# Ledger of designs, part 9: VHH binders against q330m9

Target 1, 357 residues: q330m9
Amino acid sequence: AEQEPKELLEMSTDTERLLEENDLRPLWEVEKDFGNQFGGFEADIWKWEDIQASIDAIERDVPIADLPPGFQRRVAVPVNTGYRNAISNTIYVGVQTVSPGETAPAHRHGANALRFTIDGSEDMKTVVAGEEFPMRDNDLITTPQWEWHDHVNDGDETAAWLDVLDLPLVLDSLNARNTFENHELDRQPVTKSQGYWESQYGRARPFEDTKEDGIPGPFEGNCAATPPYRFSWKDTLQTLRQRAENDDPDPHDGYSLSYVNPATGQPPLFPTMSFRAQLLQEETDPHFHNAVDAYFVIEGEGATHVGDDVLEWSERDIFVIPPDEIHHHDPDGEAILLGMTDRPVFEAFNFYAEAEP

## First folded at step 15 (VHH)

Design r01
Fold by ESMFold2, look of step 19:
Structure r01 (fold): chain B 357 residues (1-357), chain A 124 residues (1-124)
Amino acid sequence: as target 1 above (357 residues)
Amino acid sequence: DVQLVESGGGLVQPGGSLRLSCVASGFTFSTYAMGWVRQAPGKGLEWVSVISSGGSTYYADSVKGRFAISRDNAKNTLYLQMNRLKPEDTAVYYCARTYTYKSGSEKTVKFDYAGQGTQVTVSS
């Protein structure tokens, strides 16, 4: 005997009213809505020319000092059709600018943040947990969960950098309350010499017998906290070149380096996000996985195939690959990408899956 | 290097049928959307049909219901079955990789062809 599909099921009007009156829904209605609350996450690309024109326009019109209470940052934000607040439902990417003489005021929040410098200088600094970090091109600087940070441009040219944060995950999915605080000063006190945070990892260091190595702020958890830290591009590039001279590439990622948590020596950099530098010299093999990948093009040009789409990229473009899409990269000669992923969230739940077509 | 080699064209009476083939090499065929474009005498290029990497098919209004696109990923081959041919279908047919350039909400579909094409002539 054939069974009627559930879409043809008719409940009595009295049953429908009883459910509605009590704020109840039958499972088969609820089940159909799951997985459809995010309205069509797409592969997409933001071209640097368009981003540049947009950040130049914002800079002309909107000084940081005029911004209302909130994050108080001048940022152009790539947004996906299916999630109008960010590039994906878990990862936020933005391009921030600070003009000469401006300060993005000190605050702290529960979301982790990474800064990847696009146009920097010795006099453009991110100040994190008491240390000034000069923002040099292609350096990666962490401003981790609940650490004070401000951005200060004492130079004579506008600085720009890439922000990557787990904001959509933290604020929209996990709803973490009391996750934001303004510092009373726009520029936090500088209490550490430059190099202090770097000196605390990967070498002999003071033993601390307090619980300050715990998770900052009102938060609790079982993962090691991510420290403030700068990964220099010079060292990263040197290591990529050594790998290209001595090793075989990964079939999907090329010559890849993970930006590890310095406190553990292991990925992920943040509990919620991993980052990698990838040197590509040839077309990669296709694969798919249920984590999001987003990319910033550090150097070079090429294309990434995502299902039926081709994302043709060049230097400083930003692009995103949705979950479960078959994809591969085809560089034009040599290219270097910054890769960003929410894979650590999936791994924490034993939920990560990857396959080849 | 990308190679696309079309075949199967010829002279056919109105109402007749032809099956075009395109053998691809130099790229991972199974991961690309593929399509057919045509150029009638004295006219510009006109898209005919697209098949996605996943097998979904799309047709221009002028050929819908008469043409059927298909692919065999094991043989790196794209096909176009053309039925109930009309004189208006007379053209050089090109096999192409099909891709969508995206920039935010702006989308452009491109047909990237590389072969010599195959002539289809529908003559009474």
Scores: ipSAE 0.013, ipTM 0.440, lowest interface PAE 7.7, mean pLDDT 87
Fold by ESMFold2, fold request of step 23:
Structure r01 (fold): chain B 357 residues (1-357), chain A 124 residues (1-124)
Amino acid sequence: as target 1 above (357 residues)
Amino acid sequence: DVQLVESGGGLVQPGGSLRLSCVASGFTFSTYAMGWVRQAPGKGLEWVSVISSGGSTYYADSVKGRFAISRDNAKNTLYLQMNRLKPEDTAVYYCARTYTYKSGSEKTVKFDYAGQGTQVTVSS
């Protein structure tokens, strides 16, 4: 049975009143509250069929054109019981759709975002920083901090993609205000040819020694800004296949590629989040770490063991692994996952930890 | 290979008590949820109790308040204390690893048993 400590500190009511009157609390009370601000996060999974049914229902009720200005995005958001606004307290994942003829209007904001295409086409475009980026299945497109972006569907079928942002970290945990601006036009002017942004980050690239370019907008920082960029699935898959033919897999992660910041050639893609494509061909070894992992199933099916839970996944499912949970993956044959993690946050203050059981 | 060895069953009068044990080997016992299932003569398997790897306990309605599940991770042993036994508790009791399978909002607890079980008979 839980009993009160024999050595419980006793303060007079005068002392308690004095502390309260001066907005002070004793350490032993403050210390008990640390680490208990959110509910426990759970390992969980969202099946594509349930997500799709929910999106279809929203579309019946709320066309994009009917949404308030500046917020005209139709998105279904996986939410965890420990944090009811997102998949975790640090990472937001959403499934956005745009039907034929719809436009998600141009805006910009302080948070970095990426789009991972689920159902796309040549005529479904994310337009960012003056360039049209066609959204082809399994391409990853960045819409970085303070760049104008809109989404336009001139195709024949509804498009769908993942949105991934660090909004829970920035808005709720850090209690920062979102710097946000609507463009005067729903579709920003297209001022750059397709391929322009990619061309600026090749192995041969412009000499810009005389420029004083920095972080866009009113922001400052010590990380290189992430540019607008499209990572093609064709190249990613080809590289994964070559690694599988020539190398041994990592025991925990299989064959992985990091979506690096094109400006540096290094992870993380964003200061707060890293992303990987992972090819799994066999059951992995268990491990645990203090960063959150979220996954989208690009190809295949299988299961992920998280503590006492088994998350059974198939193509296009989304699942999450809370901090400190022992986990491993067991693909049925082979599978490819998109991995999403807040590990860079932990690395930024030397706090990342990982171990085997 | 996975080994689960049940013991502690026997003949007992209604209202009596028994303590079942299950010694595990061939896997890391402390990282698995464990449970008891039973099979009465001529009936299918019925879950009895589950204890998570973290120690949380769950019971079927038919045994709540009468049975207590526990584990000793240092000895790789699972226990079931059965009190106020009734004739309907008569069954072969099996120790199992348990898993919660999640598929969206659907949850299924599966019991992976491998031993011979231990017979509990409640009769005057």
Scores: ipSAE 0.013, ipTM 0.549, lowest interface PAE 7.2, mean pLDDT 87
Fold by OpenDDE, look of step 18:
Structure r01 (fold): chain B 357 residues (1-357), chain A 124 residues (1-124)
Amino acid sequence: as target 1 above (357 residues)
Amino acid sequence: DVQLVESGGGLVQPGGSLRLSCVASGFTFSTYAMGWVRQAPGKGLEWVSVISSGGSTYYADSVKGRFAISRDNAKNTLYLQMNRLKPEDTAVYYCARTYTYKSGSEKTVKFDYAGQGTQVTVSS
C-alpha cells in the first residue's frame, strides 16, 4: 500500500478563512471527498428467514389501514450499512406483503417501480394504469412512473413481492423532490381489460403513425418510456431454459436474459434500472464494474465472492455487490437469480466501465 | 493450482525475533485477504493475523503489539514479523488464503487454502 505521502499541504490560517468565508474549497480537498458522500457501501446479504420474520412481525403489529396516507404499504426494507435508506444509493428494494382482503391504496409517483412476485396467486392483483395484473410467482410487473397503481389481495393467502424503485437515485443521489400523488379512491377504476397493455407491445400490435409514446405525466426526457407490462415467469423461464440448452454462457453472468423494454425491444427496462434473469450452473469468472448489482435468489443456493467476502445465499435471499468490487458467483448446482442494476444510468452518460482483474 | 509455501521458521530464544514468509502462486494474490494461523502442540488452530486485500490488518490479542503482518503484492508474498517471541508462540505457522464468510448477520473469517506450515520453536 503505497502510503500516499501525506503531503502536508498546509495553508495559512488566513487562506483557510478566506476560502471558508466564501464557500470555497481547494481542489485537493474536494477531490479527496468526492465519491465518499455515502460512507461504507458494503457487500451485504439479507437472508429470507430474517426478512420473513421481520415482515411477518410488521404484518402482525401494523394493520395496513393504520398506516399514513401514501404509505399504506407494509414493507421490510433491506438497508446497506453505508446507506441506511435502501440497498444502495441508486436502487431501492423492499419486500412488501398484502394480507387477504387488504388493499394498498392507489397512488402514483415519479419514480419507476418494478414488482417481482415472491408469493403470489391469481387473486392477487396489482392494478396499473387501469389494468389488473395477476401476480403469479416470479412474475415481473412494471409500474412505470406516474401510472396509477394499487394492490388488491382477494385471495386467501398473504401475497409477497419485491418492490424495486429508483427512489434513492432521484431523492438522495440527485437530491430531487419526490413527485407523488394519492388517488381519490382506494382502488383505481379498472378501465382496461386484462391483457390490454401486453397487446400494445406484442409482435402484432396496433400501429398508428400518430401514436405519441410519450413520457407519462409532467416529466420530460430523452429516453423511451416503459409501459405497464407483465413478464410471466412461465415464459421467461422457458426462454431461459432454451438459452441454457442451446447457447454458451457469459463467463460472468451465466445464462442471462434481459427484461427488455417492450416498447423498444431492447434493454434497459427502465432508463435507470436494468433487470435480468440469470441461470448459473458453474462458477463464474471474476470481474468488476462501477455499477451496483443487487440480486434476488429465485431458485437454488450458492455463494458470491465479493472482494474479501463470501456471501452465502439461498432461495429468496437478497444480496448486493458494491461498485468496483471484484466479484464472481459460485452456485451449488443450478441457481437462478434476478439481477438488478443501475448500469443504465452510467451507460446513458458513457460512464459505465467493466473489467477483469 | 493454489500453492502457499511458508519459510522462515526455526529455533529462537525467548525475546528473539523471526520473520516468516509465504509465497503464493496459482491465484491473483492481490485480490485476496491473507492470514497466518498457528497450531501449538496439543491445541487447535488459532488465528494469528489477517491482512485484507486492501491492507487492513487484524491481530489476535495474544500477538498484538509483537507481530506485524504485511504483504508484497508484486512478489506474491505474505510476511509475518514476529518480535519478542515467547515460549507460548511455539507452533506450526501456516500461511492461509483468507475470506470472510457472510450469511446474514453472521460473519466468520475462514480460509480455503493453507501451506504446509513452518515450525517456530521458542525455547531457552
Scores: ipSAE 0.305, ipTM 0.687, lowest interface PAE 1.2, mean pLDDT 92

Design r01
Fold by OpenDDE, fold request of step 23:
Parts: C-alpha cells; structure tokens; sequence
Structure r01 (fold): chain B 357 residues (1-357), chain A 124 residues (1-124)
C-alpha cells in the first residue's frame, strides 16, 4: 500500500504548547515517526577484496595488544548505509582475523554469537564453554549467550571468520544493554575434551529427567537455549548435495539446509537468528518479506536483484537485503550462500510476513 | 513484452520548454526505477535523469535545475519537463527501465529496456 506522505495537520501554538508541557503528541505525528528511527535501510554489498584490505590496514596501524580489554579483536564491520552501526538493526556481521600467536581473550556476553570460518586451520581454535573447537574452512560454530569464549591461533597462517551476533537487536532496536564480562584469564581453562558438546546432542544422547534446559546466566525467557556446537562443513556440504540431487528446490531459496538448534532438532539456531546454507543453480523467483536477509558467499558468483538495485557478488562477498524489498537471486552457475536472517524474531510474535509481487 | 513509447519531442528555440512523456507497458511500472537517456549526434548515450521506484530523483549536472523528472504510476507514464533548453540539449531522448548495479563502492546505472526515442532539437 503506497502510504502517501500524510501532510502534518497544523495545530495552534497553544495546543502545541499544551501537548509539549504534558509530554503528549497527536497520533498522526507519532505515526509518522514510527519506523523512522533509523536512516534508510539500503541493499548493500561488501567485496572481499575491500574487506581484506581494510583488515590488513587495521592490523598494520593498531597492534592487537594496544586494544582495550575485551576488544583485543581485529574486526572489519560492514555497516549499512542507513544504519551505520552494523549490517542491519538486528544483525551484526564482522570479519575477524587472528594472526599466528595471537589470542582473542576470553569473555562472555548476553548476545548470541556464531563464527563462520572463512580461512581456518586445525590449529586455529575457538574455545567455547571449556571445549576447543577447531575452526576449519566453512565450519559454523556457535557461541551461545553467556558462555566463555576465546580464540587462539596456534597455527602458522592467519585465520579469518565471520562474527555474527544479535547485538544491534539488543543495543539499538530494543535500546537495552548487553551484559558483558571479561574473564580473569586471557584463556579460559579447557575442561572438556573435543567432541564433548557434540556428544550431548547426537541421536544417541544422555538423557536426564531433570534436564533443566536452563537459559544460561541471568537471563530468563521462553525460548530454547542454543548449545555450543560445531557444524562441520564437510557434513553440511554432503547433506546439501544430497538435497540438490534428490529433492526439489525452493522457488526462492534454492536447495537449502537450516542450521538447527541441536537441543531441539529444529530451526531456528538462535531465538533471534536463523541460518541456512543455500545451493543455487538457477534464477529464483521474486518475493519480499519484512525480515532482513544477509548473505555470505561461500562459493560461486552471481547477482541479487533488490528493488531498484542489482548486487553483483562473488566468493566471500557479503550483502544484505532490506525488509520489504522485492528480491531474487540470479547465480552464474552453481553458488552456495550462507543465509542469515532475523526472521525468528518476527515469527516469535506472529509478525512475520512474506509475499510475492 | 516490455514496451516504452516516448513522445513530446520537437523543435524549440533556445530558452524554450518541452515536456516528454513515456508510456510503459508489459511490466509493473511502479516497482521499477525509470530514467531518461539521450544521445546527441555523434556522441554516446548520456544519462539525463533517473527516478527511483520510491520517487527519489537524480539529475545529470548538465540539466540540474532545468529538467524535472516525474512519474504517474496510475498511468504507467514517465515524464521529463525540460525548461530553459539549450542547443546542447539537442538529442534523441530515450525512456529507459533503470537499475543500479552495485559492487562494493562501485555503482553503475544501467537500463535493460529503452524506447525508440523522441527527437529534441533546440535551435534558433
């Protein structure tokens, strides 16, 4: 519905004063301001070459040791033209690098986080909740809220990955504070053997009657918690290929796999964010929805039509689709994307809406 | 089939005015950015003006303050009001369905369809 710009109705000076003195506003003025707290959300794309160059420049200019406690992390942050704090007002995406011998010190926070490995190695470890997770290429590793986590590169190559968090949702959209704590040590103690967390959520798993599926930390809610977990790309890709070979594609998303919450076996991965691997072989059909879609290009090249724009992407690029924009993908050959969306936030309250033009 | 039909061109004296129209069919006009491009004799295509699907307007520096682009979605019609015309404005003017291609910081305006054009001649 083309909302015609509603002309502001003129009120007398006395009326305006009366309203102001009593912290009141007329509905038509309030309505106009609703949804306009942030600048224009635009479809944007960030090229890997530019991201990499930026991170390298940061590394040259600012030693990691000189960064304040809790921020010894080298990250380039894609910021939307309209929002300017992150890729969207609900999702934060950062590209982080850790060079050989470097450590991102242990901390925890209320925000949900995950790492998607771009350049990894067996000796690049993210330690989460006492377990060392190797960061292999295209592995997706969860960093659940209020779990201690640190990153250590014991290898000989610089590692790179995506940090994905729901920070903007909490800090800006909900105008709340993120609970944060630094660990007393740079490295948390390793208290779990490798594979421990995975073993908790397999098909064969320990069953305790009193599994307080407790929300960690000081937080309360009604959503299932997300455990520490590493999604192996090898396994993910294998499954994705199975779908491409045996199933029909979604007209909008192609062949998709959802990263499900291991605890529930269902999406979303986090209460606030859903993630999927998408294999595209053909042009998709246009649609639009009120959720945000952010993408990382795992493999391939192509373009995404978004409203009046065409985003031309290649491997390791990042791009974002604003809400309510008609969009579809046009891969050049086969492409694989990591899709990131805040759709679960809308679904949680029955606010999600999707349509075809 | 996508069709764009321009009209309103003609001969005008310097300082004069013309209003170009373009009627679109074969697609949902309201959901597309539209623009005008022109080609002067012996020259390449030049963007003149673009209007987004949302109504935002852009103008080439050469026409800024003199030309006004507008659209009537109900009529599937694009307009170009040209005032204070100059001899250098002489060209074939084309209506175009427009996209902005983005690759990082690089932006390129392109069109996938254009009409047959209408001749604008500014001469004393």
Amino acid sequence: as target 1 above (357 residues)
Amino acid sequence: DVQLVESGGGLVQPGGSLRLSCVASGFTFSTYAMGWVRQAPGKGLEWVSVISSGGSTYYADSVKGRFAISRDNAKNTLYLQMNRLKPEDTAVYYCARTYTYKSGSEKTVKFDYAGQGTQVTVSS
Scores: ipSAE 0.695, ipTM 0.858, lowest interface PAE 0.4, mean pLDDT 93

## First folded at step 16 (VHH)

Design s06
Fold by OpenDDE, fold request of step 23:
Structure s06 (fold): chain B 357 residues (1-357), chain A 124 residues (1-124)
Amino acid sequence: as target 1 above (357 residues)
Amino acid sequence: DVQLVESGGGLVQPGGSLRLSCVASGFTFSTYAMGWVRQAPGKGLEWVSVISSGGSTYYADSVKGRFAISRDNAKNTLYLQMNRLKPEDTAVYYCARTYTYKSGSERTVRFDYAGQGTQVTVSS
């Protein structure tokens, strides 16, 4: 509904003064301004070539060791036109690189984080909660809130991945402070063998550990915590292919898999963010919703129609769909996307809404 | 079927005014950006003006300050008010359903449908 510009009602100078002196505003003025704090949210796309060029330039100019404490990470951050701190006011996406021999030092924070590997190898590790996780191409690895994490590249090539965090939701949208701590060491002690965390959430589980639905750190809440976990692309892709071969596609999402919380076996992966692998073979039907959708192109090329815009994407591109915009995908051949959404935030409060035009 | 029907063209003297109209059918008009393109004799197509579904307007430099694009969604009608017309404005004017293609920082305006056009002739 095209909100007709509400004509400002004229008040007397005395009334205006009275309101101002008492930090009061009339309803019609407040109503007009609500929802405009992050004005200008647009459908945007960032091309891999530009991202890569930018991150290379950063690397050239600034050694990782010279970066500020707590931010000793080399990251190019896509920023939306209307929100200049991240891809949206709820989701942060960054492209991080770690060169051979470099270490992103250990820290922890209240925000949830996810790593999606773009360029990885067995010798590239993200260490989370005492376990070394290999970062193979297209692996998705969780970095849950308040878990110590660092990144080490013992390989001979530069590692690259997506950082996805709910930082904007907490820091900007909710105007809360960041809970952050640096580790005393650059590298956290490895206290768990590889596969430990996965073993906690298999079909066979330790009985005592499954009962600990505890939220880590100083935080309290009523949502299930997300554990450290590595989703291998090999397994994900295999399952995705099975779905494409045997099931019908969703009219909007194609063939999709949700990355589920290993602790619950259900989406969302995080209380604040949901992630999907989506295989598209044909044009999808248009729809709109009040959640934000961000995408990383894993494979393929195509376009996404968003309102008046058409986003032309190819491999490793990043693009974002604002809320309430009619949109659909049009792949050129087969494409696989990583979908990222803040939908769980809305669902948690019964605020999610979706419709077809 | 998508249809765009232009009207309002004609012969005018330099300095004169015309108002073009375009009636759209076969799609949800209010959800699309619309624009005007023109083709002068012996020249290629040129974008004249675009109006987004949200009402934002864009103009070619050659027509800025002289032309005004508007829309009435209730009537499924696009308008182009042309003032201070010049001989250089002589062209066939087409109504077009438009999209902005985005590739990084690159922007390209394209259309998928256009009408049959209306002739505008500015001559003394």
Scores: ipSAE 0.703, ipTM 0.862, lowest interface PAE 0.4, mean pLDDT 93
Fold by OpenDDE, look of step 22:
Structure s06 (fold): chain B 357 residues (1-357), chain A 124 residues (1-124)
Amino acid sequence: as target 1 above (357 residues)
Amino acid sequence: DVQLVESGGGLVQPGGSLRLSCVASGFTFSTYAMGWVRQAPGKGLEWVSVISSGGSTYYADSVKGRFAISRDNAKNTLYLQMNRLKPEDTAVYYCARTYTYKSGSERTVRFDYAGQGTQVTVSS
């Protein structure tokens, strides 16, 4: 809730100078800025038309091969006005493209990553932990922390997807470094048959694996909380439709499915990020919470009320809801959203809170 | 039901002052941006001033420096202090529940509810 402007306590110019010169601030100023350290986190929306134009321009102007080592990824990054580095201080969302015949070279990093395919094909592969995952439209694929991954487009069309990482959480919020390593090869060796990782987390599992905490990997032999996994949109959508046909909607979220961690069978998908598919058919009731909600519009159009703002969204738009803002959705017809939230971070520390106005 | 009831309008000479009030009911007033719109004879609606739920104020260029918008959340009341009134300020003034519509870089101020209006006439 936007607090009424508090009367500023006046100090002498000398005092102000003294504090400034010594990187000191009075408590009342510090308190005022608590929760606003990165500037104004505003509800905002990025239109696909603008994103498309931007990423197409980048694709045209900057072949992947021309990018410096370690940065060989073409990504248009929505940035919030206040943070300027990402959509929020905890979640990074980028739109990445790989042209036909291109390879985003193999690397790994400490941050958790998720890919949500916007324009995909059978011949667009993200190779994660030695397995080639096809990137079909609206597929969601996990890239666990410190796991080797690369992207190879053997198709004839440019592929596009969302990169979703917890980079801001690491870099900005926790003031830590994101560990990063390039693979010696542009493409990691394919050492797993297609379906391998999924097979590790099916209803039938190796007995030994059920007793272990975590998951196999990374490729170098470590374990992680989130496995490499491809969530088929076909299956997800089918399940979502079943819910819409048979169950009651949540008053705030509509018909929602969480992408659960395949290893645990429960949300969150990542320790730092949770993802859900939301089918909206009617206006939802307002609520607010201290977690960030970012959205990608998979299908449909509508608007989201956030505080004093209304975000008008359509297909493939990206928008973000700041913490503690009263919000609700108003779809025009049926809409499907990908919801991205940092809620798990708060829950892990018992800091999560939500309420109705 | 959302209700907005304006008052304070009247006839005033050029250079005079008026204070408009709007009492809101039927919704949580403190959580909404509010504004004033006006319609002059033969003209369309125009925004005069907006105050956010957080207290940020915005003014049309035509009234900047002369008008002041404020709110009392405890009383569910919106105010518009109008000073140095001009004949051009003659209009029906409406209290409005206000939103800023965002579409990419595009911003549009709109309202979903408005009162019945109060007549302000500035004439010698």
Scores: ipSAE 0.649, ipTM 0.832, lowest interface PAE 0.5, mean pLDDT 91
Fold by ESMFold2, last read:
Structure s06 (fold): chain B 357 residues (1-357), chain A 124 residues (1-124)
Amino acid sequence: as target 1 above (357 residues)
Amino acid sequence: DVQLVESGGGLVQPGGSLRLSCVASGFTFSTYAMGWVRQAPGKGLEWVSVISSGGSTYYADSVKGRFAISRDNAKNTLYLQMNRLKPEDTAVYYCARTYTYKSGSERTVRFDYAGQGTQVTVSS
């Protein structure tokens, strides 16, 4: 059915002029502008071979030392068709590289960041809150809100990893001022032994030292702060294998686990984003939800059906599923995906919804 | 159990019009992209038009401006309005349930189900 726009509502020219003169609009005209993002956000996929060719070209042409003021990081950013700077309106995904001998200088900012290692080594480190975190393939490392972090490659091979941040939500949707500070040194002082942060959040852990005593920096809130932490791939994979051996798969997610906030032992990892590893051994059942899902393919190949689209993926590809799209995964044999979602934002508003067709 | 039943074909003179219909059953029609594919005598399949689940439309260059695809989700029915028909439009027209396969920058339309077809013949 068609609705006739202005002809159903007849407003005098004098009334229209008065509203315009005072920067006012009637609701029935404004209503059509809401929800514009759904019409421009598409299911899409970035193939690793294209990403690899692109990051090789950037590495050749642009040393980190030559980057302009700002984040000073060499990153290729998957951008959804209708956007200028991110994979979605809430989640930023990028592939960062650091060449041998380079340092991405120390800074801190209000946005939480996750690093998932693609090509790493013992001599490629993310240094966070005084600890050196070697970046080993498929490890997940947090560089949380307002903690100093720098990236240092003392090895002889270029390193690459996936960045995931809530930058579009914080900077664009909320119009928040970018809270950002450069460290006086390019490499922050190392003040903690390797393993310090991990040791504070085991099943045996310090009682008083692990209690939240505040959110770092100038920020306030009700969520426990996320600490610096490394989730080892070895432990993650072992847990997925134990689930596959002993449990039934979830109809939509297969065998999954959540990367929880180590301070609480509960999801979400960040107040704005949750992350999961999913082991898929068979086609999943379709569902849809109002949160966005983004994926990185850790292992394997297959396809994901998203509404009218089929995204054909293989190892290290990145893809995105818009809100409200019916979707399911169809692995070719076995696959493991890293899932990324803004679901925690919707849950904080009592607004998350999920259904089956 | 997916069934697509086309109707509305026939013999028309050049410059005439026809409206094709396709009644769908056995699946949730409103959640799928649908399209029309045709096969002229002695030729392969040619995509004519696609309409997404959300109502966005696409047309082959050979029919753009003359054909209009539409859907009525309440009636599980797909339509193709064909105007200013030419002898070159003579073909069997198939209703299809379609997907767009994406691999990097490449896009291809495939179907998993099609109907039996309806004959359209344009001759004087």
Scores: ipSAE 0.015, ipTM 0.575, lowest interface PAE 6.0, mean pLDDT 88

